# Ledger of designs, part 10: VH-VL binders against Ubiquitin carboxyl-terminal hydrolase 19 (USP19)

Target 1, 103 residues: Ubiquitin carboxyl-terminal hydrolase 19 (USP19), of Homo sapiens (Human) (o94966r282to384)
Amino acid sequence: LAFVKNDSYEKGPDSVVVHVYVKEICRDTSRVLFREQDFTLIFQTRDGNFLRLHPGCGPHTTFRWQVKLRNLIEPEQCTFCFTASRIDICLRKRQSQRWGGLE

## First folded at step 4 (VH-VL)

Design q23 (framework fv_ponezumab)
Fold by ESMFold2-Fast, scan of step 4:
Structure q23 (fold): chain C 103 residues (1-103), chain A 122 residues (1-122), chain B 112 residues (1-112)
Amino acid sequence: as target 1 above (103 residues)
Amino acid sequence: QVQLVQSGAEVKKPGASVKVSCKASGYTFTDYYIHWVRQAPGQGLEWMGRINPSGGSTKYAPRLQDRVTMTRDTSTSTVYMELSSLRSEDTAVYYCARDEIVGATDYYFDYWGQGTTVTVSS
Amino acid sequence: DVVMTQSPLSLPVTLGQPASISCKSSQSLVYSDGNTYLNWFQQRPGQSPRRLIYKVSNRDSGVPDRFSGSGSGTDFTLKISRVEAEDVGVYYCMQGTHWPYTFGQGTRLEIK
């Protein structure tokens, strides 16, 4: 995927929080891969509204969304959480600086 | 087909250093950590540390951090583990194993190398 | 460090009978993402460890359905419903929730 509906904000000097708006993520087949300047969200979903926007895809389809980050992160300190209504990704900055944007 | 292939057995004297390699194939090298786990004769498994092949960042077990160094070469998809100031207690089989990068992953230690025997003797 | 305690350490079993191995952690293994990173490994003599179970109860591809994992929080169990000769080896539980990763002491399964 080139785009997934999202927003982000800087939480204090050390973190960036990214909300990804996809519901009903299949937790067992979905994950976030963190690298030093990017992350990849790999997911399967039963979100009918999301799937309607991707004709030919279904609950068995594995989606991949990669974001190249504006600045470096600490991959081992990054976390994510799948909720019923969205995905929350917390990025830990390598340097305590303001990014001004995600990408 | 995922494979981790390790270098051959080593015999070293006390005080020497040993460098073991682990060559990865069949997957995207930079998407998975490589961990090192050792096993002394007749003993259980001990985690030594891991490397992120993407940036080269490492985390080592506290008891080994002064003697262990992990590096990688992305052009050959190879990870190296070097252990210095060898003692008889370092005699063990050393394994590499892959692990998907941080998150809700199913790939904790899902593939292992065949092991490298390191013997420290005078 | 999280301490992983297995029992029994030695498990003699009769072919065709069930076997159970207990694993207890000194801290909860529930991670911030809601998952529990408790894994089970088998090591046959002279071989590399092989993962049997990941995230408490999920079997790896190729692992027979006679192996099952269960548990929550700090208390976990690996069960073999009908032990076969090929099951001889040492079984380890391992936690990936807390740094550093830690293994149990191992349980040696032997045919009596």
Scores: ipSAE 0.006, ipTM 0.582, lowest interface PAE 12.0, mean pLDDT 85

Design q24 (framework fv_ponezumab)
Fold by ESMFold2-Fast, scan of step 4:
Structure q24 (fold): chain C 103 residues (1-103), chain A 122 residues (1-122), chain B 112 residues (1-112)
Amino acid sequence: as target 1 above (103 residues)
Amino acid sequence: QVQLVQSGAEVKKPGASVKVSCKASGYTFTDYYIHWVRQAPGQGLEWMGRINPSGGSTKYAPRLQDRVTMTRDTSTSTVYMELSSLRSEDTAVYYCARDEIVGAYSYYFDYWGQGTTVTVSS
Amino acid sequence: DVVMTQSPLSLPVTLGQPASISCKSSQSLVYSDGNTYLNWFQQRPGQSPRRLIYKVSNRDSGVPDRFSGSGSGTDFTLKISRVEAEDVGVYYCMQGTHWPYTFGQGTRLEIK
């Protein structure tokens, strides 16, 4: 995917939180891969509104969203969480500098 | 085709150090952790630590952290595990294993090396 | 450290019969993302371990469907519906939720 609806904010000096607005994520087939300066969200979803925006795709379609990050992260300290209404990605900054943006 | 190929068997004296290698091929070396797991004769599996080949960051099992060092060479796609101050209790088969970089947790361990036997005897 | 306890440690079984292995963790293995990072490995005599199941119940590609995993929280089970000769070996559960990662002590499956 070139785009998925998202927003982000800096949580304290050490973290950036990214919210991805896709519902009904299939937990068993979805995950986030972290590297030193990028991440890839891999997911399957049963979100009817999301799928309507992607004709030809269905619940078994695997979507990938890759983000090149503004600054370095600690991949091993990053986490993610699937909720009923969205995906939360928590990035741990390698240096406690303000980013001003995600990319 | 993914492969992890380890160095050959080693015989060491107590107090010596051993350095085991694990050469990766068939995938992007920097996209996966490499873990080290050992198995003493007749015993179970013990996790020793892991390295992120991208930046070289490491995490070691607390009981081994004073004796274990893990490094990598990105030009040869090789990970090294060095264990110092060897004791007879370190006699084991040492395995490397690949794991997806998904943050703080680990579950993949999809490919394993063939194992390296290290014998510590006087 | 999270302690992983397997039962039984020795499992003699007759060819074609079902087998069941229990794995208990000293802490919940549910991570904040809702996933449970409990894996099962098989080690055949003289071979490297092979992953059978990841995240409780997901079978690895090439693993026969006679193998299944189940459980939640702290209690997990690996089942083999009909044991075959090639299933002989030691089975390990492993948790990846809490650092440091830990394995159960292993269950040796042998044919009677």
Scores: ipSAE 0.062, ipTM 0.712, lowest interface PAE 5.9, mean pLDDT 88

Design q25 (framework fv_ponezumab)
Fold by ESMFold2-Fast, scan of step 4:
Structure q25 (fold): chain C 103 residues (1-103), chain A 124 residues (1-124), chain B 112 residues (1-112)
Amino acid sequence: as target 1 above (103 residues)
Amino acid sequence: QVQLVQSGAEVKKPGASVKVSCKASGYTFTDYYIHWVRQAPGQGLEWMGRINPSGGSTKYAPRLQDRVTMTRDTSTSTVYMELSSLRSEDTAVYYCARDEIVGATEVYYYFDYWGQGTTVTVSS
Amino acid sequence: DVVMTQSPLSLPVTLGQPASISCKSSQSLVYSDGNTYLNWFQQRPGQSPRRLIYKVSNRDSGVPDRFSGSGSGTDFTLKISRVEAEDVGVYYCMQGTHWPYTFGQGTRLEIK
């Protein structure tokens, strides 16, 4: 997957929050993998609006979205949460520095 | 196929060290934690610790922190667990098991594939 | 450490009858993300443990639907609706919410 609707902001000096706008994520088959300078979101969804943009795909389709990050993170302090309307990903910066952008 | 293949049985004397290996195949080695869990004869399961093959970070059970070391070799997709200052109470079957990374907040629930186990016997 | 207590420790059951195993934790297993990381494992004689259920009630791929998990907070149950010969073994609950991670003492299921 080349693109998924998202935005991000820096939360204080130590964190970057990424919102991914996909609804109805299947929690049991979806996850985020964190590494030192990238993350991968792996998900299945029943979001009709999202699936309409991907003809031929359905609730059984596994999507993979990888983001190469501007700066290093602390993988083991990063978190994510699935909500009804979006995915919240919280990245913990390795160094307290202004990023100015996600990638 | 996903497989975790462990090294063979070991017999050690008290005070010695043992190093058990767990070779992973069939998946991306750095995308999953590897846990070590042991089971003494007739007893239940005891979590020993885990390693993140990406970066090599480790987290050990407090009761074993002084004696256990976990390492990995990414070129061979192998995780190692070394336990030092062996006692008779360390006689157990030692298992490796993979866990899917569910964010970095150290919650574990996957444990979907396990090695076959390595029997370590500590006797004089 | 979170203490996990299983009951009964020994469970003799007749083939085709239901079986139920209780698991209680010394503190709530609800994580800050709203999920409960209570898992169930089966260990058949001479074999490695196998995951049956994760996050309270989700069956692993290949696990028969006669296995079900339920519960919340500190009280959890694993049920087998119709016990089969292959179900003989020891069942463990495990909490993945609080470090260090801990297992129950195990419940040995036997056919009468």
Scores: ipSAE 0.007, ipTM 0.607, lowest interface PAE 9.5, mean pLDDT 86

Design q26 (framework fv_ponezumab)
Fold by ESMFold2-Fast, scan of step 4:
Order: structure tokens, then sequence, then C-alpha cells
Structure q26 (fold): chain C 103 residues (1-103), chain A 124 residues (1-124), chain B 112 residues (1-112)
């Protein structure tokens, strides 16, 4: 994917939280891969509104969204959580500095 | 087609170091952690640590962290596990196992594909 | 560290009969995402471990349907509905929820 609806904010000095607005994520086939300066969200979803924007795709289609980050993270300290309405991705900064933006 | 192929058996003296390799094929090397698990003769399984091949980051079992080092070579899709200051109780079969990268520090691990094992014998 | 306790440690079973292995954890294995990362492995004599079950109850591809996993929180069970000769080996539960990751001590299944 070139784009998926998202926003982000800096949570204290050490973290950046990214919200990805896709519902009904299939937990068994979805995950986030963290690297030193990028992450990839890999997901399958049953979100009808999202799928309508991707003709030919369905619940078994695997979507991939990659973000190159403005600064370095600690991949092993990053987390994610699937909620009913969105995906929360928490990035742990390698250096406690203000980023001013995600990319 | 997905395979993890380990190096051959090693015989070492107490105090030496051993370096075991695990070569991955049939999948994208950087999308999966590689764990190391050992099994002493007649004993159960002991988790030693894991490496993220993408960044080279490692996490070791607390009992072993001062003696174990894990590295990788992305050009050959190979992970290495080096154990130093060998003792007779380190005699074991050492296994590598892959696991999907799905989360950070408190993440979960499945270990779906295993290598054939490398026997390391420590004797004088 | 989370302690994983299996029972029984030795399980002699008559061919064609059911077998059941218990696994108890010293802490809840529910991860922050609501999933429980409890896996079951089989090790046949002279072979590498093979994953049978992941996330409590999901069978790996190629694993016969006579194997099933169940449980929640701290109490888990692996069942074999009808034991076959090829099932001889040691079975291990493993938790992937809490670092460091830990295995049960193993249950040796043998045909009596």
Amino acid sequence: as target 1 above (103 residues)
Amino acid sequence: QVQLVQSGAEVKKPGASVKVSCKASGYTFTDYYIHWVRQAPGQGLEWMGRINPSGGSTKYAPRLQDRVTMTRDTSTSTVYMELSSLRSEDTAVYYCARDEIVGATEGYYYMDVWGQGTTVTVSS
Amino acid sequence: DVVMTQSPLSLPVTLGQPASISCKSSQSLVYSDGNTYLNWFQQRPGQSPRRLIYKVSNRDSGVPDRFSGSGSGTDFTLKISRVEAEDVGVYYCMQGTHWPYTFGQGTRLEIK
C-alpha cells in the first residue's frame, strides 16, 4: 500500500505512537516488522469500508504498508496492539529527541 | 523448501569456544527471528536466545548472556551462535529455529521450522 | 521466570487409546493483545522438535486432527484422541508470552 489512513504523535521524550485506521484486523495473519529506521505493517482485514477502496481484494488479501522513519528506533522495544477500531503502533526512540514528524 | 541447515558436530575441550552456524533457505531471511535452543543428553529443551537478522539485535537467556553471542551474515542467510568458556554441562544438541517477527520486547514466538541439530561434546 | 509444569512425566498408552498431557504455567500466558502464546512440540526419538500446536489450539499444517490443544490462562491440555505407533516421543509445552521463553520438562509418551 502507498497509503493507509493514519496519524501519529510523540508520547513523552522516548516514544512515538502511530494510529492506523483499519478495523477488524485478522490477528493470526497480521503483524508489524520493526527495523532500525523503518517498519512494515502486514495485515489482513474484514473491514468492509477499507476493502471497498481496494477493488479485487478481500479478507484473504495480505496488505503491506512500509514507513521509513525520520529517526532511529529500538526495534526490540517497539510494540503494537490491534483494537476494534484501529491499530496502535508504539515506536521506542533510540535517542530521546523530538522528531517533529514520523517520516 | 523452507530449510534451516546447521554445521557439523564439534568436540571441544573445557574452556574453549564453539561457533555453530545455521543457514536459512526458501524464505525471506530478514522476516523471521532465529532462536537457539539446546538439549543436554536425556534432558529437556532450554531456550538460549534469539537474533533479529534484519538489524542484528539479540536477546539472550539471563543464565547464558555472559557467554553467548549471536551474529548473522545477510549475504549468505546464515546465523551463528558462539558459546564461550565451555564446560562439560554444555554438552548438548544445539538447534536453531525460525520464528515470525510479530512484536517487540514482550512478543510471542512459535518456532515453526527447526534445523537438524548440531551435537557439541565438551570433554577433556 | 515463568515455570512450566507438565504432568504426567511418563505416559504409557495402549495403541488406539486416548492420551492427555497437562501443562500449567506459574503466571497467566495472556499477552497484551489478548492472545495466549502457548505452543506444543513433539520430539520423536533421534529427531528435531516439531511444532504441533500454536496459540493453545491451532494445529500446524500436516498435523493429524487427532491432536488437539485446549486451555486458558495458566492451565493447558494436549490431547491425542487415538494414539498411533508414530506418536511415541517426548511432548513439550512452551510459553512465548513472557521473556525469557520457557519449556515444560517434557512428557514421554510410550506404547505399553
Scores: ipSAE 0.005, ipTM 0.578, lowest interface PAE 10.7, mean pLDDT 85

Design q27 (from pa with heavy chain D99E Y109A Y112I; framework fv_ponezumab)
Fold by ESMFold2-Fast, scan of step 4:
Structure q27 (fold): chain C 103 residues (1-103), chain A 123 residues (1-123), chain B 112 residues (1-112)
Amino acid sequence: as target 1 above (103 residues)
Amino acid sequence: QVQLVQSGAEVKKPGASVKVSCKASGYTFTDYYIHWVRQAPGQGLEWMGRINPSGGSTKYAPRLQDRVTMTRDTSTSTVYMELSSLRSEDTAVYYCAREEIVGATEVYAFDIWGQGTTVTVSS
Amino acid sequence: DVVMTQSPLSLPVTLGQPASISCKSSQSLVYSDGNTYLNWFQQRPGQSPRRLIYKVSNRDSGVPDRFSGSGSGTDFTLKISRVEAEDVGVYYCMQGTHWPYTFGQGTRLEIK
């Protein structure tokens, strides 16, 4: 994927939170891979509204979205959570400095 | 084809060091941790530690942390495990195994293993 | 460190009969994300270990459906519904919830 609906904010000096707006994530086949300065979201979804925007795709289609980050993170301390309405990704900054943006 | 290929068998004297390699192919090297697990003759599996090839960060088993060092070379997609001050009880088959990097949630542990490297420590 | 205890340690079974292996952890394996990181591995004689099950009950690709995992919290079971000759080997449970990762002692499955 070139784009997926998202927004982000800095939570205190140490974290960046990214919200990805896709519902009904298949937890067993979805994950986030964190590296020093990027992450990849890999997911399958049953979100009818999302799938309608991607003709030819269905619940068994694996989507991949990669984000190159503005600054370095601590991959081992980053987390993610699948909620009913979205995906929450919490990035742990390597240095406690304001980024001013995600990318 | 995804595979991990390890270096050949080693015979060492007590007090020496051994360095075992694990070469990755068929996938993006920096997307997976590489773990090291050893197995003494007739014994079970013992986790030694892991390295994140992307940043080089390591976590070692507490009992081994003073003797084990893990490094990587991203240009050759190779991970190294060096064990120093060898004792006869370090005689074992040493395995590398990969795990997908998914942040704090590590769900895909050891899906691909190397063939093993036999290290014999004897005088 | 989390201690993983398997029973039995030796499991002689007749071909075509079911087999069951227990694994108990000294601490709950439920992670903060709600998942339980309990894995099962098979090691055939002279071979590297092979992952059979991840997250308690999810079968790895290529693993026959006669293998199943179940359990919760601290008590887990690996079942083989109908043992075949190629199932001979040692089976290990492993937890990935707490650092350091720890394995059970292993259960040796033999055909009698």
Scores: ipSAE 0.006, ipTM 0.627, lowest interface PAE 10.2, mean pLDDT 86

Design q38 (from pa with heavy chain N52Y S57R; framework fv_ponezumab)
Fold by ESMFold2-Fast, scan of step 4:
Structure q38 (fold): chain C 103 residues (1-103), chain A 123 residues (1-123), chain B 112 residues (1-112)
Amino acid sequence: as target 1 above (103 residues)
Amino acid sequence: QVQLVQSGAEVKKPGASVKVSCKASGYTFTDYYIHWVRQAPGQGLEWMGRIYPSGGRTKYAPRLQDRVTMTRDTSTSTVYMELSSLRSEDTAVYYCARDEIVGATEVYYFDYWGQGTTVTVSS
Amino acid sequence: DVVMTQSPLSLPVTLGQPASISCKSSQSLVYSDGNTYLNWFQQRPGQSPRRLIYKVSNRDSGVPDRFSGSGSGTDFTLKISRVEAEDVGVYYCMQGTHWPYTFGQGTRLEIK
């Protein structure tokens, strides 16, 4: 997956929050994999509006969205949460520095 | 293709130490945990511990933490498991297995396994 | 430690017939994220374990649909709808929710 609707902001000195706008995430087949300087969101969804943007795909299609990060993170301290309206990803910075952007 | 290739069979005397290796290929070595799981002859599976290859951080099963040490060499994409003070009950097949790093969520699935290394402890 | 108990321990089955394996945990396997980290593994004679099912009911790629997992909380079941000769081996349930991670004692599936 080249693009998914998202936004991000720095939360205090230690965290970056990324919101991914996809609904109806299949919780047990979706997750976020964290590495030292990137993450991959792996998900299945029943969001009809999202699926219309991806012809040929359906509820059993596994989407992968990888983001290469501007700076290093602590993979074992990052978190994510699936909500009704979006996916929240919280990145824990390795060093308390302003990034100025996600990538 | 993901592969975990383990070192060959070992025969050790009681009281000795054994060091088993697990070489990873087909993926980025530092992006996944490596677990060690053993199986005594005709018995079930026992989790021994895991290592995070990027940072070297380990987590061991409580009953083994005084005897087990896990290390890695990132230049060769290899994880090592050393078990000391060997007893006859340590005779087992030792497996390495890979797992995803899902942030602070500490839950495991063991997605790919090595072929196993037989360790026999006898006089 | 969480104790995982399988039954039966020995399961002789006629080819083409269904088979069912029970797995019970001494504690709930629901993690704080709402998921249940109960996995099933198959070990064919002389081979390393192969994961069949993850998170209760999700089949791994390449696993035939005759295998299905179900359950919740502390009670879980692995079903094979039509046993094939290649299914001979030992089946293990495993909990990934609570450290230290533990396996059931195994169920040996044999063709009678």
Scores: ipSAE 0.470, ipTM 0.817, lowest interface PAE 1.9, mean pLDDT 90

Design q53 (from pa with light chain N58Y; framework fv_ponezumab)
Fold by ESMFold2-Fast, scan of step 4:
Structure q53 (fold): chain C 103 residues (1-103), chain A 123 residues (1-123), chain B 112 residues (1-112)
Amino acid sequence: as target 1 above (103 residues)
Amino acid sequence: QVQLVQSGAEVKKPGASVKVSCKASGYTFTDYYIHWVRQAPGQGLEWMGRINPSGGSTKYAPRLQDRVTMTRDTSTSTVYMELSSLRSEDTAVYYCARDEIVGATEVYYFDYWGQGTTVTVSS
Amino acid sequence: DVVMTQSPLSLPVTLGQPASISCKSSQSLVYSDGNTYLNWFQQRPGQSPRRLIYKVSYRDSGVPDRFSGSGSGTDFTLKISRVEAEDVGVYYCMQGTHWPYTFGQGTRLEIK
């Protein structure tokens, strides 16, 4: 994917939280891969509103969204959570600095 | 295509150390963990530990942590596993295997394996 | 450490017939994310292990559909619907949920 609806904010000096607005994530086939300056969200979803925006795709389509980050993170300390209404990704900054933006 | 190529067979005496290599190709080396798993003759598989090639962080099996060391060379996409104070019980085939880095989620499923390196420890 | 117990240890089977291997864990393999990290590997004679199934029931690319995995919690099964000659080898279950990660003792599948 070139785009998926998202927003982000800096949570204290150590973290950046990214919200991705896709519902009904299939947890068995979805995950987030973290590297030192990017992450990739890999997911399948049953979200009808999302799928309508992607003609030809269905519940078995695997979507990938890669974000190149403004600053370095600690990959092994990053987390993610699938909720009913969205995906929460928590990035652990390598250095406590203001990013001013995600990318 | 993903490929993990390991170094050749080794014969060592008790008390010696052995260092086995695993060279990765066909993917971005620093994006995946490399595990080491061994198999004694006619026996099952034993997980030894893993390394993150990006930062070099390691995690070892408790039974082996005093004797095993894992390192990497990012310029050659190679991981090394060194086992010291060898005993006859360390005679095994040693495999490297790849896994995704899923943040703080420490769960594994070993998607690709090297061909194995036979290490024989005898007097 | 989590103990993985396989049965049977030796499985003689006639070509074309089904085969079934059981794997039991000493504690639940459900991770905090709700997924179960139980995997099945095949090791043909003289070869390295090859992953067949990950997270209980998902087949790897290139693995024939005659292989299937099922189970939950602590009890898991690998089934081969019709055994072929190339299926000869040792099958291992593995838990990826709890450190240190552990394998079953293996089941040797042989043709009668």
Scores: ipSAE 0.531, ipTM 0.859, lowest interface PAE 1.8, mean pLDDT 91

Design q54 (from pa with light chain N58R; framework fv_ponezumab)
Fold by ESMFold2-Fast, scan of step 4:
Structure q54 (fold): chain C 103 residues (1-103), chain A 123 residues (1-123), chain B 112 residues (1-112)
Amino acid sequence: as target 1 above (103 residues)
Amino acid sequence: QVQLVQSGAEVKKPGASVKVSCKASGYTFTDYYIHWVRQAPGQGLEWMGRINPSGGSTKYAPRLQDRVTMTRDTSTSTVYMELSSLRSEDTAVYYCARDEIVGATEVYYFDYWGQGTTVTVSS
Amino acid sequence: DVVMTQSPLSLPVTLGQPASISCKSSQSLVYSDGNTYLNWFQQRPGQSPRRLIYKVSRRDSGVPDRFSGSGSGTDFTLKISRVEAEDVGVYYCMQGTHWPYTFGQGTRLEIK
């Protein structure tokens, strides 16, 4: 479904963590934009395994992944970080309700 | 194309308030912060504060926080900046400028600017 | 507040010659994410500021490649490899790392 391998889980009542499995992210050209009910991951990568799945794309290709969320978040309290093996996105719920799924 | 269109020039007396508007078009209004930056005649640029149009959260420069108020109207994609208790030193061109919302990472670039609104405070 | 100091404040340049503007910050501009949020703006006479460079060295779309930014930590430079008549105006550096956000005092570039 999604062009990038991912999974998610609810971390306590207030957060949802999303893992995106792509390596070698270019830090200065990659970021996550957060809105009230969606986010967009914008990234460039040198991950050979990922790039092989996208013929014609290379290290200078900008990829976008937009996720429409099941419930509202607090955009200014959401975080992300780029690790050696993946991207971690932490969504802060606006209401401490169980979502049951990301979308 | 991205545009920020500001209201027209204002002339005010000391002690009055002024309310300047900035209307956004060409992008999703709630996806970007709007900053206000002013420039007194012959002087440099001074950051006044910003608003997140989505939730309405604001952050003001410490020197101005007791006199400045920023609001927005999402139905018209317009941000307002009101400055009260005007003094002659508030005579300036007032600019609005746009920035991405990168979660809790609050760092700024000011990518697009409005044309400016001249506010003159004189007796 | 982080103080941004530009030099020179007045820069007369001959057409076609290079120009260089220095910007020094009173604190490191490296954010916790490892990026440096130092930006350069151009303000032509009677116009609003226009961003030329963001994150020290990245040119905005439509900005000629004769403009380049460099630097790290607290010392930054904007270079114009060959000045054109259209470059007349005031150039400002700006730090986007630390609240409250601050600008340099500006460098006025004039053709001599």
Scores: ipSAE 0.519, ipTM 0.846, lowest interface PAE 1.8, mean pLDDT 91

Design q56 (from pa with light chain K55R N58H; framework fv_ponezumab)
Fold by ESMFold2-Fast, scan of step 4:
Structure q56 (fold): chain C 103 residues (1-103), chain A 123 residues (1-123), chain B 112 residues (1-112)
Amino acid sequence: as target 1 above (103 residues)
Amino acid sequence: QVQLVQSGAEVKKPGASVKVSCKASGYTFTDYYIHWVRQAPGQGLEWMGRINPSGGSTKYAPRLQDRVTMTRDTSTSTVYMELSSLRSEDTAVYYCARDEIVGATEVYYFDYWGQGTTVTVSS
Amino acid sequence: DVVMTQSPLSLPVTLGQPASISCKSSQSLVYSDGNTYLNWFQQRPGQSPRRLIYRVSHRDSGVPDRFSGSGSGTDFTLKISRVEAEDVGVYYCMQGTHWPYTFGQGTRLEIK
């Protein structure tokens, strides 16, 4: 994916939280991969509003969204959670610094 | 094009150490864990541990912690597994295998495997 | 450690007939994310293990549809609907949920 609806904020000096606005995530086929300076959200969804924006795609389509990050993270300390209204991704900064933006 | 190529067979005497290598190609080396799994003749599979090539962090099976060391060389995309104080029961085929890094979620799939390295420990 | 128990250990089967392998874990394999990390591997004679199924029921690319996985919690099954000659080998279940990660003892599939 080139784009998915999202926003982010810095939570204290050590974390960045990213919200991705896709509902009905299939937990069994979805995950987030973390590297030193990027992450990839891999997901399948039954969100009709999202799928409507992607003609030809359906519940079995695997979507990938990759974000190149402004600064380094600690991959093994990052977390994510699939909630009813969105996807929450918590990035653990490698260095306590203000990023000023996600990318 | 993902490939894990392991070093050749080793014959060691009891008490020696052995160091097996696993060279990765066809993907970004630092994006995936590398596991080591061994198989004694006619026996099942035993997980030995894993390394994250990015930072070098390791996690070993409790039964092998005192004898196993895993390292990597990012310039050659190679992971090493060294097993010390060898005994006859360490005779096995040693495999490396790849896994995704899913943050603090530590669950494993072993998606690609090397061809294996036979290590024989005999007097 | 989580103990993985397979049955049968030896499975002679006639070509074209179905085969079924059971795998039981001593603890639930459901991770905190709600997913179950039970995987199945095939090892043909003289070869490295090859993953067939991941997360209970998902077939890897290139794995024939005659292979299927099912189960939940602690009880899992690998089924082959129509055994072919190339299916000869040892099959292992593996849990990826709990450290240290463990495999079943293996089931040897042989053609009668």
Scores: ipSAE 0.387, ipTM 0.820, lowest interface PAE 2.4, mean pLDDT 90

